# Designs tried in a protein design chat: VH-VL binders against Uncharacterized FAD-binding protein C1783.01. Part 23

Target 1, 263 residues: Uncharacterized FAD-binding protein C1783.01, of Schizosaccharomyces pombe (q9us28r162to424)
Amino acid sequence: YGIFAAPILDVRVLTNPGAVKRTYNLCLDISKYPLLEGKDWKIGGSFGIMPPNSDAEVLHLAHLLKIPQHELYVTKVLRTNGGRWPTIWGEDKPRCLYTSLYHIFKWCSDFISKPPTKSLIRLLAEHTLNPVEKSVLLALSDFRQDESYCRICTQSCVTLPDILEAFPSCHPPVDHLISALPQLMPRWYSISNDPSLANKRLEMAFTVQEYHSPNGQSRTGICTGFLEDLALAFLKARHDGSLANKKFTVPMFRGVQQNPFAK
Below, E stands for the ipSAE of ESMFold2; O stands for the ipSAE of ESMFold2 at other seeds; V2 stands for 0.75 times the mean of E and O plus 0.25 times the DockQ between their complexes.

## First folded at step 10 (VH-VL; framework fv_ozuriftamab)

Design h3 (from e2 with heavy chain M34I, light chain D52N; at its last look DockQ between E and O 0.01; V2 from the best seeds 0.00; counts 0 for: pae O 9.2 > 2, placed apart)
Fold by ESMFold2, look of step 10:
Structure h3 (fold): chain C 263 residues (1-263), chain A 122 residues (1-122), chain B 106 residues (1-106)
Amino acid sequence: as target 1 above (263 residues)
Amino acid sequence: EVQLVQSGAEVKKPGESLRISCKGSGYTFTEYYIHWVRQAPGQGLEWMGGISPNSGGTGYNQKFKGRVTISADKSISTAYLQWSSLKASDTAMYYCARSHDLGYEQSWFDPWGQGTLVTVSS
Amino acid sequence: AIQLTQSPSSLSASVGDRVTITCSATQSLSYMHWYLQKPGQSPQLLIYLGSNRASGVPDRFSGSGSGTDFTLKISRVEAEDVGVYYCMQSYRYPWTFGQGTKVEIK
């Protein structure tokens, strides 16, 4: 599945003074996107973005898992006992992977945008030494009733890092953890311009999605947070005159295209 | 030279209306936001609100919402701050400022207008 | 609203002295912006995005800090540096300023 690194050509801040939410317009260069014969881009069509986790979140997770920083980047063989990673659409099966923990946490595992599953929480419970902590995790993972899980995990926007912070005696094997984590999935956006008239450029607008963690800290959605970080860096580089020395890209791919006018 | 030139000082009585102006020059007026900042005598700076001259979109500090109106006429590169009914507590220096907006956390004021002193007394 | 607290609220310095002004925020921030209001004048930009000097601002001015604590330093104060210094945050609306630090030259 081919992901294209689309260069950012322009960013505009659309946020008005006093606005509750932040909104940007992003212009992408698709001139080198490998289209199949007879295919094209249409206004109102869709494309997907494959957002990575931020380095800050990856390093924070590594710290909570007590992974030494130097070991995080070492390329090695990693074995999973299930899941669909590294494929988006593939079979749920065990795999042998030649990669680094950094790459997996950066690009492949969704440990932020979704609450931990009950199966993940049970894995954590199985590797928790403190009996009180273990009993809490077992109760959260109990399939016989959902009340505690819904209140704590889903309604409070709890993440895997939040659980690891709250349960310091939890030491899961990293290989098992990776196989239990959901895969990062693409996010879909609409094309807001006519690329055939704009020298093969795509424009899209996005609003940053924000939420609050259980300890009150503000967090952003993975994709809109990633896009905002790129937008901020681009705008700063353009302001200080360093834009020509830098490359800003969005990992994207073509989606379904619709012809709103039939002609 | 980028400049913001404000209208002259005003002496008013409580209950009167007032509109003061801020004219931008030396840059493309619609590409930057204009904000109003209040400084009561001997006091610090307070952000009152701002406007996108291109879209007309406005936002206000809750303290001043409903008490003032911010507007702009982009055809003459001018922003306005308006009261429908002044109070004695509105006595202050009022500055307009152009913001540089490079996204989240990356906004600051440059330049500032020279200020308009508004005195409201009976 | 994010409150910014400056320290000291006032100070007196001689030409050539080193001056340090701090700005403490009630929330964690990435950048602080700094302004100088000279007597009888409007504010003017000194430092933007934490450490960048505005055009025409001498090298003796520097900004630093992150998180909740930010600092403006003047390495060798000049007579022209008199006035009130303000920090400002643009993290969230309403944008807010510190209460000011009055610098007098003796």
Scores: ipSAE 0.450, ipTM 0.761, lowest interface PAE 3.0, mean pLDDT 86
Fold by ESMFold2 at other seeds, look of step 10:
Structure h3 (fold): chain C 263 residues (1-263), chain A 122 residues (1-122), chain B 106 residues (1-106)
Amino acid sequence: as target 1 above (263 residues)
Amino acid sequence: EVQLVQSGAEVKKPGESLRISCKGSGYTFTEYYIHWVRQAPGQGLEWMGGISPNSGGTGYNQKFKGRVTISADKSISTAYLQWSSLKASDTAMYYCARSHDLGYEQSWFDPWGQGTLVTVSS
Amino acid sequence: AIQLTQSPSSLSASVGDRVTITCSATQSLSYMHWYLQKPGQSPQLLIYLGSNRASGVPDRFSGSGSGTDFTLKISRVEAEDVGVYYCMQSYRYPWTFGQGTKVEIK
């Protein structure tokens, strides 16, 4: 029914050091996963991982939006006009939410894996004071022309933080920005083993997805970057002999779960 | 002012049916879930289940599934808890409580109703 | 189901004392919620999402914690703070409460 915090039991590095691609195997403890009666895990089935944005990305976005760090964590009332957000399987309806901007950016908003839409760029242009910056954003958002947008935003892997950094006079209202951003979605993986025969352990492999930002910095995909960070922290704790003092969990769930209150 | 107002105390015999109510006011009833929480005499709090008044969808704690029915009438902003056949063990205080649509994703209860005492005795 | 165990189960405090109530969960959680049930009343929300005070709750109440261990503190208790305090998780169904901590004021 919900997101399960599966403990990491083991990590194995599957590729040689220095290889261009990095691949890991994770072993997860699903012994306490609340399965419905008559359901079980099967070989060839699927499960989802709900990856958060990294704290570094959330704090960077907050800095670019000029949100004071103490305000980032304050609980606020947020009203929605409809849809399932922030739930994955909730009802399509207007909501009144009590949450923090940190929680929204950490778990609910996808501002990294998808390029900004033309509509989002037009919103940014509307809140940009410098006339040169505004004219560039207006040109990128022109619905009649796709060549500049495709070349700059989609082909170059530009993200919302990249735009905000390049256009420092852009100060959009945070509530409008949140309503315009896509929801973070789970990433799906195949079950490679039979957990009922393997003491309720789930094994999965992942390869770190990398791409380069317009300034040449290497960035990782949200889910595989999150998983790599956990894997490396686990390996460090195992090497240091501190595993017993630490908890490493992966937020996951079996298949598509249904909101029990939805129809 | 956001309020949940429950129906009055009930004294019943085993085997009788009963429906108690919870009326919401001061907010848009269909934007929030309504839950029922039981408190047996001298005991703690126990979540029984809830309903989306918007869709009519329900969820139950397995302990109470099949023993009670949760329903709502959104036209009058009212949720219900119903037994078809009461037992002495159903003697308790019953609260309704409101939560937002995050249901099982870190929701909390605010406000609570004043409670309905149900006494089941021969 | 996730069990929540509160400590202590009861306590007696004098006005002005510092009170600490702990809530231990059998699984790691993101947030804990806290309620106060005053004598003869329905429960009321004190703390939500781990550390946020509900409207009208004095700043002498604070919540903290992460993982499996959570704490409610009253920095200087007052006579009106008498009642039973409950922690609650809504991370996994069924939602569960701690067994309660009864606070008496001498």
Scores: ipSAE 0.012, ipTM 0.468, lowest interface PAE 9.2, mean pLDDT 83
ESMFold2 (binder alone), look of step 10: mean pLDDT 93; pTM 0.953

Design h4 (from g6 with heavy chain L102M; at its last look DockQ between E and O 0.92; V2 from the best seeds 0.00; counts 0 for: pae O 4.1 > 2)
Fold by ESMFold2 at other seeds, look of step 10:
Structure h4 (fold): chain C 263 residues (1-263), chain A 122 residues (1-122), chain B 106 residues (1-106)
Amino acid sequence: as target 1 above (263 residues)
Amino acid sequence: EVQLVQSGAEVKKPGESLRISCKGSGYTFTEYYMHWVRQAPGQGLEWMGGISPNSGGTGYNQKFKGRVTISADKSISTAYLQWSSLKASDTAMYYCARSHDMGYEQNWFDPWGQGTLVTVSS
Amino acid sequence: AIQLTQSPSSLSASVGDRVTITCSATQSLSYMHWYLQKPGQSPQLLIYLGSDRASGVPDRFSGSGSGTDFTLKISRVEAEDVGVYYCMQSYRYPWTFGQGTKVEIK
């Protein structure tokens, strides 16, 4: 199974006027999805979307890590101390990856949707020069104490970029950082139509997940934010009459295990 | 030509009910949102609420929730704004306005109706 | 609710002048929409999606801006440009307008 770039055939806005939350319907072309022999799509089945981080978030992280833009895109050997790179189904082991930092941050690392782990914060503390900043990070990573970590990191929706901004003397080695970051995981959706009867077209609905950072800034979930950006670009292109010259795709794959939410 | 034509001016007394209308033509009525915007004499514009004629779903600015009812009859491509009990403070120009259902930040009003002046005085 | 504050609240311009109207938002936005209400008329769309001109709007009108600060410019004002200009956001319900900028021609 690989990740299939499913073209968007249509977008419908399901959001009612005055609604707090935003909801969309996507129609995807799965006619060219490479199904294994004897497999087909079914009603109530599942599929996964592999959401990338936005380019804005990747460039922002690179800036905070002091990675020059030209170095971000260079394909090179990157060493990890663990993880299932490059796919979520690989063995959890140390690796040498032949890729770019851009590709890792864009498609593989989850530095936005999950608060930093205590292990990650400890790594950051080890590479923090200012003694006051280091002491704060060590306290947050203290495995004997959960209260400060929960209040500050998880309940306040703190991200790795937020920590790097707050602790400017923190300069972790990129290879160590990549090894400590969680991998981006797929987000699962139920198929609401019968794609075989609908000429191998798949419909799904999603609601944008929003939250506020400690500074009060609005942030979206990675997958639903990514899907909304595509939906809005599609709708704008349709309005402007430019759809024929643009390509909108969703990186997706068919579920191979019974989706626990498919019933 | 896409056009929104509103019902005529109304002169009412406090406590009376009123329903004003907005008829859309030159487009598929159910593919767009319809909104009502208030302008008190000499004042700026206030969004009151809107309706999806396709689903019948409505939303209201909290300032006007419970004071007005927005509805639509898609069989005649017409939206309505209704008061059960008018107040003198309801004296204003009321516009209907169409918006695209293009999602987040990508909505604007085009066209607007000609306006319905509602005067409420004792 | 997101507040939009326009500056100036009013101005008087001569034909041919450059006019600049600003709109400041209490939250960061990607797009601003602009309307003109001529005396005795309904509002009409001028600029949508930040910088796109509505059909029939002359190219002397331009919109720009990002974040919290947005600008409408008239490069050479004409007598017909008199009226009240409003900015509008559709980022969050309730959708809101600026308080208006009255433009008079002298």
Scores: ipSAE 0.397, ipTM 0.743, lowest interface PAE 4.1, mean pLDDT 86
Fold by ESMFold2, look of step 10:
Structure h4 (fold): chain C 263 residues (1-263), chain A 122 residues (1-122), chain B 106 residues (1-106)
Amino acid sequence: as target 1 above (263 residues)
Amino acid sequence: EVQLVQSGAEVKKPGESLRISCKGSGYTFTEYYMHWVRQAPGQGLEWMGGISPNSGGTGYNQKFKGRVTISADKSISTAYLQWSSLKASDTAMYYCARSHDMGYEQNWFDPWGQGTLVTVSS
Amino acid sequence: AIQLTQSPSSLSASVGDRVTITCSATQSLSYMHWYLQKPGQSPQLLIYLGSDRASGVPDRFSGSGSGTDFTLKISRVEAEDVGVYYCMQSYRYPWTFGQGTKVEIK
């Protein structure tokens, strides 16, 4: 049930010159992955990657929420109104959490890859001081119509940080915000080689998922953006000759492998 | 040492075909990408396109797509730039350049070939 | 396509002068690459990844910049530094160069 930090052994750029989409191959060291007796890795099996939000996105969100950096990192008691904590497999219920806001925003909360829910927008409206801003947020959260919500939040790829920037008088309580945010989900990938024959090395390919923000800036998906950042840092370290002094790891876990006893 | 050696200068008439070459040495040809860059007389540099010699995959600047063909023969570590029908406006210096492709935003040209001057006049 | 605009387009400097060349991009970038084309020669890599010097490039050359504005500096110009300097971006295809900055040594 644990997340394994798989070292990156190699990166290959699969993207040809002039290509619109960027594609990479990663080779991961799974030799130290704790397998139960009798289990193995198979070609075409699956594994999950638990992508974190970038530190830049976490710090930006903290800035928009008026959370001082020193408060972001301290361990404290957080009371939630719901959600699955600390794992995505837990029950959706209120809890008292003993962790840092940084850890929650880094590893647990999805405030980038999914548009804000109407429930989240309603929470934001309830804590917005400016009457004009509040009325806009209330209209977006109205469950009786979806036209404004779809146009603004879904079709325009709006994120929670985008809303907080647009509505500067909005100051929700952070523990209520955390309970209203969806949790980060793992992303699933297929094993493209036979790790049992390749010295417990796992190969996988990924294509960077790109989209555009409301102001036209290019953004990447959380997982493939995270993987690309690691790939680029690895390639730079290899070029600079500093690879031996650095460690690059992917947080992953074994998924379903075809069971010979399955019906 | 890494070296790119291009074919010699060419004088051609409009409508003629031409293939110029760039031979790489001192490195594993298939591990790097090869690009072609144009410099019209007295002017700046324009990226024309490139090729992955390992896969044969090519990409072109839209300005030159359909006007030129980029190819490579990995068995002799050679890349090619080819026109089926030259125009007078194709008069320029043409450079090949290797990229140690390091992924998004992390690409540059090193080394460059000596250049091939192509003169197209009636 | 991302357009790169260099400033100045030309300059004349004496040996020992400090020279500054700027390159402005129409979109925000992480890295700028710089080339020098000496008279009668092919371009040669000078600075890559914003600030890293290519092998054999003297430490009087330095690169810096962020966002849309990038700078190449020569702390003490020498006679051999004559030529045309180009910035280049590899952020988006098609890759593009600046229009060039011609440096003359008087």
Scores: ipSAE 0.396, ipTM 0.735, lowest interface PAE 3.9, mean pLDDT 86
ESMFold2 (binder alone), look of step 10: mean pLDDT 93; pTM 0.955

Design h5 (from g6 with heavy chain E105Q; at its last look DockQ between E and O 0.91; V2 from the best seeds 0.00; counts 0 for: pae E 3.8 > 2)
Fold by ESMFold2, look of step 10:
Structure h5 (fold): chain C 263 residues (1-263), chain A 122 residues (1-122), chain B 106 residues (1-106)
Amino acid sequence: as target 1 above (263 residues)
Amino acid sequence: EVQLVQSGAEVKKPGESLRISCKGSGYTFTEYYMHWVRQAPGQGLEWMGGISPNSGGTGYNQKFKGRVTISADKSISTAYLQWSSLKASDTAMYYCARSHDLGYQQNWFDPWGQGTLVTVSS
Amino acid sequence: AIQLTQSPSSLSASVGDRVTITCSATQSLSYMHWYLQKPGQSPQLLIYLGSDRASGVPDRFSGSGSGTDFTLKISRVEAEDVGVYYCMQSYRYPWTFGQGTKVEIK
C-alpha cells in the first residue's frame, strides 16, 4: 500500500473529568487519497495507520548503543540480499538503500511493542563482555528454557532498551541489530462514519493504551501514543491561534472496505 | 470578561442537604469543563471533581465520591455542587473553576469563582 | 494519586529579592501549572503549561522544569506578591496540588 499523509482537520477530547483512560476523536481529510479505479470508502471498512517510534525512544536507543546523535542522521548505503526489509511492503529482491539509522529506527524497526526474540537475545549475548551478564543472556536465549524467557521477557513487558540498560557490557554491532529487529506493523481501525455522505472525511476514536515497564515507568502503545502526541500538539496550536502555521498529518492507508459476510 | 459567580455563604447543621451554584458568563459555557475545589480552613486546595456541561459527564476524586453530586444546567450556564447529608467536616471554602481540556497534562484552572463558604455545625 | 511536594513551605523575602519555589512530583510529567492565592482571595493562575504566563502576569514570574522537578521563580519580588503559591498537575486524575508555599514580604 502507498502511505498517505492524511491532514488532521479536527481533534475532540472525549475524556470526561475523572476518567482513568484518555480518549480522543480525530477527523482526517481523505479528499486527496489516491483511490484506485472502482474503489471507494465504505462504512464498516478499515484503514491502517503506520505509527513511528517516538524521537525520545529513538534517541534513547541510540544512547544505549553508543551512537552519537549526529551519526543517526547521515545518509548511508545499505545493501540487501533479498526479502522486503526494512518495511513490510518493500520489493522482495536485492536492493541498494539510501537511508539513515534514524529513519530505520523511527519508521521501520519495532524495538518497543514486542519483547526481544530469543534470536535477538542470542545476538546480544554474543556481544556481551561481562561473563555474568553473558551467562544470563545465554540462558534467556536457550530454546530449552522457554519458561524463563516467558516469565522475564514476555510477561514482564521487557523491551530491547530494557535489556541494554540491564546489561551495560552488551555492545552489539548496529548493522546486525537492525537486521534482527522485527518490522513495525500497521494498526488497523474501522471506519465508523459513512464516508459516501461526506467523501472527504474519516472520523475515528482512540483510547490511549498504557502499561508499565518492570520498574513501574509509564509507557504508551506506539500507535495510540503517537496519535495522542499529534492530538495534543493540534489542540495546543488551536488554543494558541497558531494552527495555520503548522502541519499535522497521520500516515495511513486504505484497507478492506467490505463486510466479510456481505455479498 | 470571563467570570464565575458563586452563590452566597451557607450555615448548616449536620444531616442537612445543600446545593451551591456557580454561574459562568463571558464565554460559551459548553466548550469548557467546570470543576469544584475545596479548601478547608487553614488548609490547601483539593480537587473534588468536574463536569462536562455539554454531555453531562462527571468525574470525582475518590475522597468525595458518594458524598457530593456535581451537575450543570447549560440553559442558564450554571454548575452545581450538592450534598444530600452534610457533615461537620464539610466546613470549607468551595471554589468553582473553569478548565481548558486540551488533552493529557494540558489542563489548568482559569478563572476561579469567588468562593462559597459552607459552615456545618451543630 | 500523584503527590506534589513544594519547597520551601514558607519564606520571608524583601522587596527586590529573587524567590525560588520548587515542586517535586512522585511521577514524571511534562508540565506544571502554578497559582497564587493572595490573602483573602481566590486562587489565580500564574503559569500554565510549565512556562506560559497567564494574562496580566508580569514577566518577573517564570516557570521551568521537567520530569519530577519543577520551579517557579520571581526575579524581583514586589509587595503585591504576598500569598500562598500552589503547583498543580493535570497528568492524572485526581488532579492534585502541592501543599503550598507561603511567601511573606517584609
Scores: ipSAE 0.377, ipTM 0.737, lowest interface PAE 3.8, mean pLDDT 86
Fold by ESMFold2 at other seeds, look of step 10:
Structure h5 (fold): chain C 263 residues (1-263), chain A 122 residues (1-122), chain B 106 residues (1-106)
Amino acid sequence: as target 1 above (263 residues)
Amino acid sequence: EVQLVQSGAEVKKPGESLRISCKGSGYTFTEYYMHWVRQAPGQGLEWMGGISPNSGGTGYNQKFKGRVTISADKSISTAYLQWSSLKASDTAMYYCARSHDLGYQQNWFDPWGQGTLVTVSS
Amino acid sequence: AIQLTQSPSSLSASVGDRVTITCSATQSLSYMHWYLQKPGQSPQLLIYLGSDRASGVPDRFSGSGSGTDFTLKISRVEAEDVGVYYCMQSYRYPWTFGQGTKVEIK
């Protein structure tokens, strides 16, 4: 009933020559998925993929936050005041969790796909030494004015790492930062085949979402970038004859299974 | 043995039509992409476009789009490059090349055809 | 389109020399592919995926590089290595080649 590590059985490249976008098909083995009693897979139902942030992004954030590598991986006790984090389906209750900063940044915190909130920017301003930098952050966080925030943070696809790069005198406490970051949420996909008739195999297609950062660098969406990296590694391993020595899995879970034509 | 065998050299006049061919053997034709690359006299290599023989999907370098048509007949493992109206500037060596497509950036040409020299002169 | 610029455009080497050819890209890439066109012949694959040698290519040929700068090296050039060397990118369509490096043996 948790996150299932579905093995990849096959990858197909669907991209035509000259195409601007890149498209792949994944075939996943769901034969071992633990279904609740009385539940089954239905065509047109949904499933979620829980994409992690890349190690490169996690290590970059840790560098910007001045977290030494050894502290990044140390197991810590995290206490919550309520809610369902780290799941979307657990009871709304306080929790005591044993995890590392690496695990939190890798699997739990969304510091890439969502723009920093005004409250997060306020926190950053409160821990910024340079007066000019502080004044800019305070203006961005001003709840009475949205124009600068919308243009810079929302419309330009600015991330927390982008802000930390641009404001080098900003040194927020890590525990306050974690409290202010949104939860990393799953991405939802429709089931396009009948897995019961296809020997408990699930097929999905995805197109890589690509956009440009404020400095013009290409970036990929968290989920489709993660899926592409996995697909490329699978294809290379198959070409090299090393596929049997490796295991490729997609972290997924079952969603609502209803007729897709019903409103 | 994987081979790409192209049709023979052509001498044409401006305004004439032409179709040249590239026959693949020693592999499953529909599992790879086929591309056309041109080399003008004394010049380097230019990618013109390619085709997925299984789906028939094509893509073109914008420089050549509307000037040439790429097609394939998978029943005889053959790709084609054709012009409806040749120009003198179309004088070049034309190669077909098979691509190994293993996803993003993991594509290269192997093998190449022997080339088809097209000469267009009045 | 991504431009690839090779250096040098031409060189003359003696048998046994080390030859280095560079290929600079206008965008950051993970892999470069390299081809040799011997006089009167079709291009042939030398190096793919940055550093992997094609079948039958001797180990005196090596490829390296990342980002925007890539190199092809011939550790000890032989008379048969004469021809034009091309780099190629498959990062973005249209796929493009470098302008070529002509290698002659003295």
Scores: ipSAE 0.447, ipTM 0.759, lowest interface PAE 3.0, mean pLDDT 86
ESMFold2 (binder alone), look of step 10: mean pLDDT 93; pTM 0.954

